# VH-VL binders against q8ixk2r445to577: the designs that were tried, part 20

Target 1, 133 residues: q8ixk2r445to577
Amino acid sequence: FFGMLQNKGLTDYCFDYNPPDENQIVGHQVILYLCHGMGQNQFFEYTSQKEIRYNTHQPEGCIAVEAGMDTLIMHLCEETAPENQKFILQEDGSLFHEQSKKCVQAARKESSDSFVPLLRDCTNSDHQKWFFK

## First folded at step 1 (VH-VL)

Design r38 (framework fv_retifanlimab)
Fold by ESMFold2-Fast, scan of step 1:
Structure r38 (fold): chain C 133 residues (1-133), chain A 122 residues (1-122), chain B 111 residues (1-111)
Amino acid sequence: as target 1 above (133 residues)
Amino acid sequence: QVQLVQSGAEVKKPGASVKVSCKASGYTFTDYYMNWVRQAPGQGLEWIGVIDPSGGSTWLDQKFKDRVTITVDKSTSTAYMELSSLRSEDTAVYYCARETYDYVWGSYFDYWGQGTLVTVSS
Amino acid sequence: EIVLTQSPATLSLSPGERATLSCRASQSVDYYGDSYMNWFQQKPGQPPKLLIHDASNRATGVPSRFSGSGSGTDFTLTISSLEPEDFAVYFCQQYDNWPYTFGGGTKVEIK
């Protein structure tokens, strides 16, 4: 799959990554932003290795979760995906992070009115349901 | 708990290569990026580059790209920085530093090795 | 690359005085509401020690006399009342973009 990764519960919001430089793509948090339908910073690819790739820049970025953390950070993609970069997109739309046993949820960032994807205990909430558009 | 232990001081001739090691303990080695930073005597800090220990992918500052190789050995939880074609200007203390990420706090170097002095002299 | 300029280069003060250290970035280091700026303290023969992360957040175990402020391109580290152990070199560091860069350092020295 590829396209804009949109939330079912927070219906106007998509995965978004706005790197400070087109060629510097790692180390920043993945955010949620109003879906604009233009691809660009909201265009992601779900791969056969269970990666969520940001392919618009070089080097290619892969979404990862650091040990003990709940935020999604952009990391360098590896030839063989490491466990912290693997997300299982399930039939019901949930994104399951196998290493942590948690699901990606649309959530409000505590320090602001901004929204971010975070790892949370898995539920049937529409805030944990994602689809490519 | 968390420790980064670096190899001992080295004295090299101009044109030689040096390989500094950084042995990690007290955490899962592949879960954190490892950075290399150097400091010339009496000078400031200069970032060299970073490695993802899980797969070995690196990003190096352009000024070091042609002379530096960063690698890891996952079986020994050790990172290596090799600098070739040494010049007198490469005389510095070389540090490894673990990078952490946090939802609230951002990214920072939370643990540093003790440093390895590399002296380039004829 | 993002260039960080620290001023003054040297600050000569006595214990009990207030120290104000400046760090200016050549471009904004803000990202989605956060400022990607850290401050480190370094004493002779030791590696740098983290003091402040994300511009204003004190690292664990760092005394309350240390505070960070600023956003965008202008950042300040303040030591409200210098203790003897605070005489050291201080570096700012941005993590907004690769390559990561450090300021040239401000040396806080006695008198």
Scores: ipSAE 0.050, ipTM 0.712, lowest interface PAE 6.2, mean pLDDT 87
Fold by OpenDDE, second read of step 2:
Structure r38 (fold): chain C 133 residues (1-133), chain A 122 residues (1-122), chain B 111 residues (1-111)
Amino acid sequence: as target 1 above (133 residues)
Amino acid sequence: QVQLVQSGAEVKKPGASVKVSCKASGYTFTDYYMNWVRQAPGQGLEWIGVIDPSGGSTWLDQKFKDRVTITVDKSTSTAYMELSSLRSEDTAVYYCARETYDYVWGSYFDYWGQGTLVTVSS
Amino acid sequence: EIVLTQSPATLSLSPGERATLSCRASQSVDYYGDSYMNWFQQKPGQPPKLLIHDASNRATGVPSRFSGSGSGTDFTLTISSLEPEDFAVYFCQQYDNWPYTFGGGTKVEIK
């Protein structure tokens, strides 16, 4: 699966990644932004290794969850996907992080009008449902 | 109650295209993935690809990425698989199969269509 | 892709006998204690029918004489006592990674 990864509950918001330096794409947080389909910031790929890959630049980035964190951070993709980079997009639209056993939820960024995907306990909320478009 | 009914057998020339349909009933069409699998005569099963009917997202085996298109019509609960640039080795029975997936219960193809024979010959 | 090798290719047995079918994966299909392996039964002119999911769970309506076992790279389907209707082809299938892949199948035929 590939394209814009859109949230069901937070209507018209998609995964968005805009690194300050296009030649160094790792280490920053994935956010949510209005789906626009322009540029390369909103195109992701769900791979055979269960990665959410940002493949608009080389080397390719993969979304990871760092120890003790609830945010999604861009790391380099590896030949063998590490456990903290594995996600399951389930039939109900939930995005499940296998290692933490939590689901990705659209949430408001602290002290901001912006939004970010965060790991939360899995619920049936539409804010935890995602689809590629 | 769950049924997957596929279109009839096809006979095609090399280089032609074929579009097989799979009409689903007895369940919420958009709640389950739909897979396509083929089987050459006397051979094993080969996975082709999958579609999420809710959003239309697809994932195809690399072998078929340039020749296969999987689509759905939500209004009729029908999935389609189109294969272009047909070759003799594409001769097979093509199946649609519903997939359920849950992190607790896993993933499996629980319902299948009856199959559609596609014959490619000069 | 993950390659699944089934053995034997053909198994000739009589009704009432025990059948043991093997499926070996080119790499582990385990994750967090689960094994992402399924088994299917196929009879001539019919689509495959789900028998076992997640290595050891019988699908709904599957007789207790069918059982699945194994983990990692080695899996087994066992039919404790063959019934006449059990003579068919059996396939293993993994869903640990895309593309999904099937084994080559084992034909259980009547001796």
Scores: ipSAE 0.012, ipTM 0.612, lowest interface PAE 10.2, mean pLDDT 91

Design r39 (framework fv_retifanlimab)
Fold by OpenDDE, second read of step 2:
Structure r39 (fold): chain C 133 residues (1-133), chain A 121 residues (1-121), chain B 111 residues (1-111)
Amino acid sequence: as target 1 above (133 residues)
Amino acid sequence: QVQLVQSGAEVKKPGASVKVSCKASGYTFTDYYMNWVRQAPGQGLEWIGVIDPSGGSTWLDQKFKDRVTITVDKSTSTAYMELSSLRSEDTAVYYCARGSEWELLPYFDYWGQGTLVTVSS
Amino acid sequence: EIVLTQSPATLSLSPGERATLSCRASQSVDYYGDSYMNWFQQKPGQPPKLLIHDASNRATGVPSRFSGSGSGTDFTLTISSLEPEDFAVYFCQQYDNWPYTFGGGTKVEIK
């Protein structure tokens, strides 16, 4: 699967990654932004290694969850996907993080008008449902 | 019923650009990916990239990221592949090939007839 | 990238004989129980023709003498009894991971 990763509950919002330096793509948080389908900031792929990859630059980035965190951070992809980079996109649209055993949910960023994907306990909320578009 | 018809052969000088077209018919254009593949004379097949016609999102092999642009015109059900800064080693037959249905990993069930691009000084 | 190695490079056989073509991947092309491997036939001056998809599924209109098998890293295309029209080049191709890649091909030629 590849393309924009769009949330069902938060209508018209997609995974978005816009690093400040195109030559240094790791270390920043993945956010949610209006789906626009332009440029490279909203293009992701789901791989056989259960990675969510950002393929706009080399080396490629993979979404990871750091220890003790509930945010999605871009790391470098590895030859063998580390445990903190493994996700399961379920048939019902839920995006499950294997290591934390939590689901990715669209949420409002604290004290901001922005939105971000956060790890939360898994529910049936449409804000935890995702699809590629 | 499904047909992919490509533009005619091209002869270009090194450094020039070429844009190959692929007109699709017999199916809903936006429901399937469109791939581009090339084959140098007497050589194997080389995948270039893919586009989702519904949104225009593309993925290109790293080898081509700086020189290839893949686009579509939904109104005419036509996909395009433009290759710039042409080199002699770009001489090949270029194919468009339909991918699988959206949200399925694509396989290449229909191909265009191919477009020969010759790059020579 | 996933490298696909086909063997043999050339296979010389007579009509009626069985052809066995191998394709080995540098890493597994399986994804949730499915193997994302295609087989193509190509004749001179023509585009490739899809024969097998998902390792073992025969494409529409493909004769039953063609069959695909395998999983993980090892795949096989079998032609049970060669017909004159089967002498061509055959390619394997994976679509599990980007970039998609092709094998170098096996030429099945008449002995």
Scores: ipSAE 0.000, ipTM 0.604, lowest interface PAE 11.9, mean pLDDT 91
Fold by ESMFold2-Fast, scan of step 1:
Structure r39 (fold): chain C 133 residues (1-133), chain A 121 residues (1-121), chain B 111 residues (1-111)
Amino acid sequence: as target 1 above (133 residues)
Amino acid sequence: QVQLVQSGAEVKKPGASVKVSCKASGYTFTDYYMNWVRQAPGQGLEWIGVIDPSGGSTWLDQKFKDRVTITVDKSTSTAYMELSSLRSEDTAVYYCARGSEWELLPYFDYWGQGTLVTVSS
Amino acid sequence: EIVLTQSPATLSLSPGERATLSCRASQSVDYYGDSYMNWFQQKPGQPPKLLIHDASNRATGVPSRFSGSGSGTDFTLTISSLEPEDFAVYFCQQYDNWPYTFGGGTKVEIK
C-alpha cells in the first residue's frame, strides 16, 4: 500500500512528517495534519516487511517506536526491518505495533487542533483505525 | 483534588534492590499514565520510565531497562518502581509523575513528594 | 540525545527585579511551528512544578509574571518582577526527540 495514511475517527487528518532538514531526517516525531492530497510530507509506503516508509528524502526513513516511548519517531530504514519498526495493518484498520503489543491511536495535543499518533492499549475505537487513501 | 503520595525514605547497600510506591487519589487511576523520574543530590532530572495502569504496559529508558521494573495495583491505585543492583550513583530522590492518556500535555502535571533512596555501605 | 545548556547557573537578584533565564539546545526542538520545550520550577524539598509548556504557554494557575519565549535552539524564561516565592531552581525540558532531556537548572537566589 502507499499514499496518505488517514484516520477513520479523525476523518480529515493524515500521517505527516516534515523534518527541519533533509540531512536530519531521523529522531523527530510523526504528527497528524490536515490531509491535503499532494503527497510529499504525507506520502507513506506500507511494505511487505510491515514498515511504514517515508520516501521523500534519501536515505529512506522508517517509523519506529523507541524503548520507553509511546510516540512514533522517524528512524533510518534497515535492510532487515528491526522489531521496533514493524506495524501490522489489520483487516479492521487497526495498526498494531507488534513489539509493544499496542495500537496506534490518533491523540489530541492538549486542548488544541494539534494531533499526533501514539501507542495505546488496543480498542475498537475509530481513532485507532487507519487506511491508505 | 489530585494527589500522589510516595513511600518513605530508604537506605540500601550496594547490590540490593529498592521498591518505591506511589499512591494516587482524586482521579480515575487507569485514565492516566504514571511516569518515574529521579534527581541525584544537587543534580538535574532524569526520566526512568512510564506505565499504562489500564493494561500494565511499560516503557523504560534504555539506561534502566535491565534494572527497573514498574508495576501497578489497580485495587489500591498504587504504582511501584523497583530498581535492582543498586550502585552509589543511584542515590537520588525518586518521583512519580502523572501523564495524560489522551492528551500529550501537560503530561507531567502532578508529581509525588519524592522518595529519597540512599545507597551506601 | 539533545543536550540542554542553561545559563547562568545562578542568578542573584532582589524582589521586584526582572529575571531572565536561558536554555540552549544542541539541536532544534521545533516541529511544524511548535517548540517542544517546557519549563519547571523546583523549591527546596518539593517536586518540580510545570510552569510553561511548548515554549510560551503558561500552565494552569501560573501567575502572568512568568513568560516563556524562543524557538529552535534558543529559549528564555522571564519573570517580570520577582516575588519572594519565586526564588527557586528552574529547569528546561525538551520532548521533541527521544530520550527526553532536562537542563542542569538555573538557581534564582536572593541577593
Scores: ipSAE 0.006, ipTM 0.561, lowest interface PAE 10.1, mean pLDDT 84

Design r4 (framework fv_retifanlimab)
Fold by ESMFold2-Fast, scan of step 1:
Structure r4 (fold): chain C 133 residues (1-133), chain A 121 residues (1-121), chain B 111 residues (1-111)
Amino acid sequence: as target 1 above (133 residues)
Amino acid sequence: QVQLVQSGAEVKKPGASVKVSCKASGYSFTSYWMNWVRQAPGQGLEWIGVIYPGDSDTWLDQKFKDRVTITVDKSTSTAYMELSSLRSEDTAVYYCARQVLPFGEYKFDYWGQGTLVTVSS
Amino acid sequence: EIVLTQSPATLSLSPGERATLSCRASQSVSYYGTSYMNWFQQKPGQPPKLLIHAASNRATGVPSRFSGSGSGTDFTLTISSLEPEDFAVYFCQQSKEVPYTFGGGTKVEIK
């Protein structure tokens, strides 16, 4: 799947990755932002290796969750996807992180009124349901 | 077999609006993006915009943003492109074209036959 | 937006000859091994027909005499031996980013 990865519960919000410097494409947190349909910053690819790739820049980035964290961070993609970069997009729209056994949820960022995707215990909430456009 | 059938030719006065239809058959209408492209007589191709029929999400070229509305009717598997405030330079053949999913494939694999829109005083 | 420039504007050849058509992009349309360049054939009174997608992949039913090549900003469509039905206008199109854009076209005509 390719496209904008949109939240079913926060219907106006999409996965967004906008690093402050084009030369520092990896290492920053993935955010949720209003779906504007115009920018490469909201374009992601879901691969057969269960990766969520940010493939509009080089080097190619893959979303990962660092040990002990609940935030989604952009890492460099590897030839064989490591466990921390594997997400199962399920039929109901849940995005399940295999290594942690948690689901990606749209949530308010702790220090502001902005939103971010975070790992949370899996529920049947629309805030944990995602789809590509 | 995939088919895209468009409405017939239109002749309009400057300042009027035109609505072109594109009826799809032979595939799951809500599973593919539908693009609109135009071609002025003897000229090249110009992309107008695209719609995802599953939820009516629409992307438009900035040049057309204030004059174009793209819609769908799921019950009839039909996409529509409405262009308002017509000018003589809008005279063109308007095409609908199906885009393969996933969205990022960017391949226009089937096209409608085209609808000639003539804008004259 | 990405601007595509096709050359030559007109190519006058006889059946059996080789045709080489060029398309140059103002910015790279390649990303991580994939080149988002497509080629279409158009005959008078007909809609465009997809020939090549992703720079070098022939669409279903397209004869083997058509081939595409290139990466980055420079792309080529080659017809190894022109048949009478190949005299048409050819357009390149980039699909790397919106707005999608087309080249001005190359007309392949009989000498």
Scores: ipSAE 0.005, ipTM 0.529, lowest interface PAE 15.7, mean pLDDT 84

Design r40 (framework fv_retifanlimab)
Fold by OpenDDE, second read of step 2:
Structure r40 (fold): chain C 133 residues (1-133), chain A 124 residues (1-124), chain B 111 residues (1-111)
Amino acid sequence: as target 1 above (133 residues)
Amino acid sequence: QVQLVQSGAEVKKPGASVKVSCKASGYTFTDYYMNWVRQAPGQGLEWIGVIDPSGGSTWLDQKFKDRVTITVDKSTSTAYMELSSLRSEDTAVYYCARSNLYYGSGELPYFDYWGQGTLVTVSS
Amino acid sequence: EIVLTQSPATLSLSPGERATLSCRASQSVDYYGDSYMNWFQQKPGQPPKLLIHDASNRATGVPSRFSGSGSGTDFTLTISSLEPEDFAVYFCQQYDNWPYTFGGGTKVEIK
C-alpha cells in the first residue's frame, strides 16, 4: 500500500511530513495536513516489514515511536525493521503500533491549530481509522 | 546518576586510526541518541555525527563521512567513534554527548549529558 | 550548514553585573513555532554544560539568573547578575538542521 494516508474521522486530513532540510529527513514529527496530493510530503508506503516509509529522499525514512512518546517521529529505515517502527494496518482501518500496543489517532496538537497523529488506547473511533488514497 | 565515561587520551601518528569509547550508565542506553563532538585546542566545538543505539543508524557530517565510523555495543552500553587517516588537524578533545533527536509533545533535542572528553593528539 | 555567529567574542564584566550574549543564525532554526537552539557553558578542562534548550528553557539545576530568549535567527543568553562561577565560555548550538553547528563562543571574563 502506498500514497496518501488519510484519516476517516478527521475528514480530508492526511499524514504529512515536511523536514526543514532535505539533508535531514529524520528527527521531526509527522503531522496531519489537508490532503492535497501535491509534492511528496504526503506520500507514504506501508511495507511487508510493517513499516510506514517515507521514501522521497535517500536514505529512506521510517516512522518510529520513541520511548515514552506518543508522537510519530521519522527515523532512518533499517535493514530489519526495529520494534518501534512496526505498525499493523488492520482491515478495519485501525493503525496499530505493536510495541506500544496503542493505535494511531488523529488529534489536535497542543496549543496549536494543527493536527497530529498520536498514539492512544485503541477504540472504535473513526479518528483511529486510516486508508491509503 | 547519568554518566558518560570515555576512554583515555591517545597519541597517534599521521595516517593512523583512533577509536574512542563512551560508556553510558544511569539510563536506558537505547532510549537516547549519542553524538560525537570535538574541540581543537583553544578552538570551538565541532559536531561530528550521531548514532541511534537502538538500531545503529548514523548521520555524519559530510566532512567526516569518509573517515569516521560510529558504532555501539548495546550489551555494554558503549558507543564508539573511530577516526581513520589521522591528520595533525584532528588533534582535539573528543566528546560523546547524549541527546534526543525527536520533535513533538513539547520535547525537543538537546545535549544534556557529556563525557569527560578524550584528548587525541596527532603528531609525527 | 547553518552558521552561528556569537557576539561579542569577549565580554569583560564584574560580579553582580548583567551579561547579555548574542547568537545569530545564518538561517532560521525554527520549526512549527519551536526554536532548536541550545546554550552551553564551558569551563577550562571541562565538557560543555547545557544551560538552555529550546531557546528559552533552563536545563535541570540551572540557576534562575540564566535565561534564554529569541526565535528565528536571533537569540540571546542573559545572566541577570554574574556570580564568580559564571565566568566561562558560552556557546550556542542549533539542532534544527544537520549538521548540527556551534557558535564560536563568547568568553565572559572578570573585569
Scores: ipSAE 0.018, ipTM 0.645, lowest interface PAE 7.5, mean pLDDT 90
Fold by ESMFold2-Fast, scan of step 1:
Structure r40 (fold): chain C 133 residues (1-133), chain A 124 residues (1-124), chain B 111 residues (1-111)
Amino acid sequence: as target 1 above (133 residues)
Amino acid sequence: QVQLVQSGAEVKKPGASVKVSCKASGYTFTDYYMNWVRQAPGQGLEWIGVIDPSGGSTWLDQKFKDRVTITVDKSTSTAYMELSSLRSEDTAVYYCARSNLYYGSGELPYFDYWGQGTLVTVSS
Amino acid sequence: EIVLTQSPATLSLSPGERATLSCRASQSVDYYGDSYMNWFQQKPGQPPKLLIHDASNRATGVPSRFSGSGSGTDFTLTISSLEPEDFAVYFCQQYDNWPYTFGGGTKVEIK
């Protein structure tokens, strides 16, 4: 799959990555932002290695979850995807992070009115259902 | 208890190379990034670069890109920084420092643990 | 590269006095509600020790007399009442963008 990764429950929101500098793509949290289909901040690739890849800059970025954490952050991609960068997009639309046994959920960020994807216990909530647009 | 233990002081001639080691213990080595920072005598801190120990990916400051190689040995939980074509201005204490590149509600601070430092002296 | 400017370069004070240290960034170090700014303490012959992370959060074991504040480009480290062990050099450091950069340091010395 390829394109905008949109949430079923927050139907107007997509995965978005706005790096602070064009030459540096890692180290910051992936956010959710209103889907617009313009620019490259919202275009992701889901690969055969189960990566969610951000190809807008070099080096290429891959979404990862730090051990013990619930936030999704941008890391450097590896030739062989490490376990913290693997997300299983299931037929029901859930994004399952196998290393943690948790699912990606659309949530409001506590310190602001922004939305972010977070790891949460898996439920059948529409806020945990994702699709490429 | 987290510890980062670095190799001992080195004295090198101009044009030589130096390889400094940083052995980690007390945590899962591949769960944290490892940074290298130097400090010339009486001066401030200068960031050199970082490595992700899980995959070996590195990012280096442009000032160092042509002379520095950062590597890891996962079996010994050790990071290495090799600096080539040494000049007198490379005389400094070199530190390794652990970081986690995550955002938001995280509990782990950036650069929370540092090695004791390795003095590299470049002289004729 | 983000340039961090610390002021004053040297602060001469007596124990019990308040210390206020400034760090200014050449561009914002904020990202979606958080400020990617740390403060470190360094004593001669020792590595830097983390005091404050994410602009205002004290690191584990750091005394309550240390506090950080600010956002965007202007940051402050305050020591409410100096103890003898607080006379040291203090550095700010941003981790919003690569290369990560440090301020030039503020030396807090005995008057």
Scores: ipSAE 0.026, ipTM 0.671, lowest interface PAE 6.9, mean pLDDT 85

Design r41 (framework fv_retifanlimab)
Fold by OpenDDE, second read of step 2:
Structure r41 (fold): chain C 133 residues (1-133), chain A 120 residues (1-120), chain B 111 residues (1-111)
Amino acid sequence: as target 1 above (133 residues)
Amino acid sequence: QVQLVQSGAEVKKPGASVKVSCKASGYTFTSYWMNWVRQAPGQGLEWIGVINPSGGKTWLDQKFKDRVTITVDKSTSTAYMELSSLRSEDTAVYYCARGYKYSSGYFDYWGQGTLVTVSS
Amino acid sequence: EIVLTQSPATLSLSPGERATLSCRASQSVSSYGRSYMNWFQQKPGQPPKLLIHDASSRATGVPSRFSGSGSGTDFTLTISSLEPEDFAVYFCQQYGSSPYTFGGGTKVEIK
């Protein structure tokens, strides 16, 4: 699966990664933004290694969750996907992070009108449902 | 040096199809997106669509959804834009424009343009 | 779609003068501190040339006399001191939302 990773509950919002520097593509937070579909910053791939890969750049980035955090951060992909980069995109649309045992949920960023994907306890909320478009 | 070289001018009848090519060189073809933009004589610019050469995924302006097909040949680093059911209003210079590494919306390099004339 | 309105349609100036071009978007093209706006220069018989991206970043090789500013819905291209080669048409273009759209252009002509 590849393309825009769109949220079901938060209508018309997609995964978005927009690093400020082309030479520094890792270390920033993945956010949610209106799906515009034409920017590389909204193009992701779900790989056979269970990565959510930001593969429009070399080296490629992979979404990771750092220890103790609930945000999605871009790391470099590795030959063998590390545990903190493994996600399961379920048939029901839930995006499950294996290491944390939590689900990715579209959420409002604190004190902001912006939205971000956050790890939360898994529920049946449409805000935890995702699909590639 | 990055270069985008487009195919030559086309003269078509209404109802026909045209396929314009854009050969890319000087960079990794699959690492950048390719946009198509047109400009009618004496008019402004109109975005048609974009393709990610890596996976072939395309996005089009709704206006062209039923008439435009954008494709790539990775082996030749060439992008194509095919427009069917041509109308006189389709007379324009058609450009390919490279999307920047991190945003398809950066049009940092352009082809020289291809004039497509639609007339009876 | 986001409509970009450029003003003025025509700007008549002399070499050495300051040019200020405006581009207004029908809705915001900024998010998370980034503005998805390009400025292009186009001369007759040539494709557009990228001058500014991300509202205020000069493209490679673009002279310092060109500068971009703005956020949200209001953007400005400034040419601090016009050179003879700067007389051309200038377009703004947003890539913050689908579909990408261009302004109608501002023609900078010699007075």
Scores: ipSAE 0.015, ipTM 0.653, lowest interface PAE 8.0, mean pLDDT 91
Fold by ESMFold2-Fast, scan of step 1:
Parts: sequence; C-alpha cells; structure tokens
Structure r41 (fold): chain C 133 residues (1-133), chain A 120 residues (1-120), chain B 111 residues (1-111)
Amino acid sequence: as target 1 above (133 residues)
Amino acid sequence: QVQLVQSGAEVKKPGASVKVSCKASGYTFTSYWMNWVRQAPGQGLEWIGVINPSGGKTWLDQKFKDRVTITVDKSTSTAYMELSSLRSEDTAVYYCARGYKYSSGYFDYWGQGTLVTVSS
Amino acid sequence: EIVLTQSPATLSLSPGERATLSCRASQSVSSYGRSYMNWFQQKPGQPPKLLIHDASSRATGVPSRFSGSGSGTDFTLTISSLEPEDFAVYFCQQYGSSPYTFGGGTKVEIK
C-alpha cells in the first residue's frame, strides 16, 4: 500500500515523519499529526515483507523499534528486513509488532498536545486500530 | 473528460533505453498519483511503480529500482517512464494509470498503452 | 510479493448465463473491515477498465449486473447475466501491500 496510515480512535491523525534535519533521516521518532496529504511526510509504503517505508531511494527509511523501547523510530532499511522492522497490519486494524508481541497505539505525550505512536499491550481500543486512507 | 495519451510504439535493441510519455488532461495533474504497469504479449499485468506528481517522490517495485526512472513535467501535465538496459523480456505494452490522490492503489483511468519491442 | 491466483483460467458461457470468477491471495489483503482488492475488464487491443474497487464497490458507469464480494484472501466477481459486450478477460489486483500485484486473468468466452 502507498498512502496515509490513519488512526481510528484519534480521528484525523496520521503517521507523520518530519525529521528536524533533512540531511539525517534516521534516528528520529515517528509522530502523529493531523492528516493533510500535503508533501511527502505522511505518505508511507507498506510492503509484503511487513515493512513501513518512508523513502524509496538508497538508503531507504524503515520504521523500527529498538530492544527495550516502546517508541517507533526511523532506521535504514536492510536487504533482509530484521524482525524489529516488521509490523503486521491485521484484519481487525491492529498493527502488531511480532518481535515484541505488542500493538501500536496512538498516545498523547504527557503535558503536551503532541501525539505519537507507541508499543502497548494489545487491546480492542480504537487507538490501536489503523487503516490506510 | 479525463484522458491519458501515451507516446507511440518503439522498437529498441538490447542494451538500449526507452522513454515513454503519458500526457494527462481533464483534471488537476498534481492531485492524482500516476502508476506505470506493463503487459508482455499473452501475459498478465505487472506493476512497475508510481509517482506523486505534486512532490515527485517515486515508489518502484524492487525488480525495477535499478533500471527505471519515473518523472513528471508539471508544465505539460506529462509523466515519463524511462527503462534502461533493455532485454528481450522487456517486450511489452506499457501503460500509465491514474491513482486516486489519497489511495494510489486503484487505477480509475488508463492510457491507451505503448508497445515496446526489444529485438536482438 | 502477494501472489493472486485466478480461477478458472477460462469460462465458456452463453449470453444470459451467470459468470462467477475467483481470485485468491497468498496473504490477506484486508484490514479494519476494508479489502484492498480491485477488478478490471480488458478487451483485445484495449487497456484494462476498472469495474470494482475495494472488493465490492462498483466504479462509475459500471452496470449493476457486475458485483464483487469477499474478504481476507478469497474474492469473487459475479456477472449475473452475461451481455455480448461482457466477453473479455478479467483481472483482480491487490493494493493492500506493495508491490501492487495482479492475478493471471480469467477469460470469459462465448460457448
């Protein structure tokens, strides 16, 4: 799929990647922002290898979760996708990170109006339901 | 009325490059994605890639990444697909196909097709 | 990549008969109640024409005799009563995962 990945619970919020430095695409956290469809910051590629890609040229950006962390960050894509870069978008709308056995949930940063996707125990919450717009 | 008009048939030798054009009319060019798909004689359809004309960002099937370049010229509402290092297996009808702005994956209008023949 | 298998390869039928075409995906192409599956019609010398999008929604101008159904990995295109202009090749196409892929096609021909 190519397109915007939207949250059901946080209606109108989509995956967004806007690194502060355009010359360094890796290492920054993926955020959630109002879906607008402008530019390229909200358009992602979901591959048959269960990757969520941001850039198509070498080096390519792939969403990953580091061991022991719960934040989604941008890594370089690899020829063979490592397990920490695989997310299974299930029929019920959950985005399941198989290595951690957790689901991606839309969450608010404390004392902030900012939203981010985080790994949490899987529930039936609409905040854990994602779909491509 | 939406129309996608492609350039004419090409005959190329192995190792050459080919550049197919797709001129759009009847809609706002930058509001829709443009896909490229090919069909070898008597075979099925194979997706090559897609471009977002607004930003120029492209997504290609892995098997085409090293040989295909997709570009747009906003001033003429024209998309281009250039395939290099041609092989006989590249003989096919090449189509451009419009994708909806928020979901590039359904192709509501197609060009008439461009036959590219690679002969040794 | 997701492989789409269409069956049968050929349907030989007469005008007025019902046609049922199958498309099976190697992986689910559905999420959150939506199925990312399209159906196209192609006649000799012409480009494919969109018939059904999102598994069951008819494209603009497509006659009501065409209907789509299914979810997950199994999808069906039904033509309730064949008209002469319906004899063509039909392709399914998924867009739930990249790269986008097409089935091998089902040819509906006159008996």
Scores: ipSAE 0.277, ipTM 0.804, lowest interface PAE 4.2, mean pLDDT 88

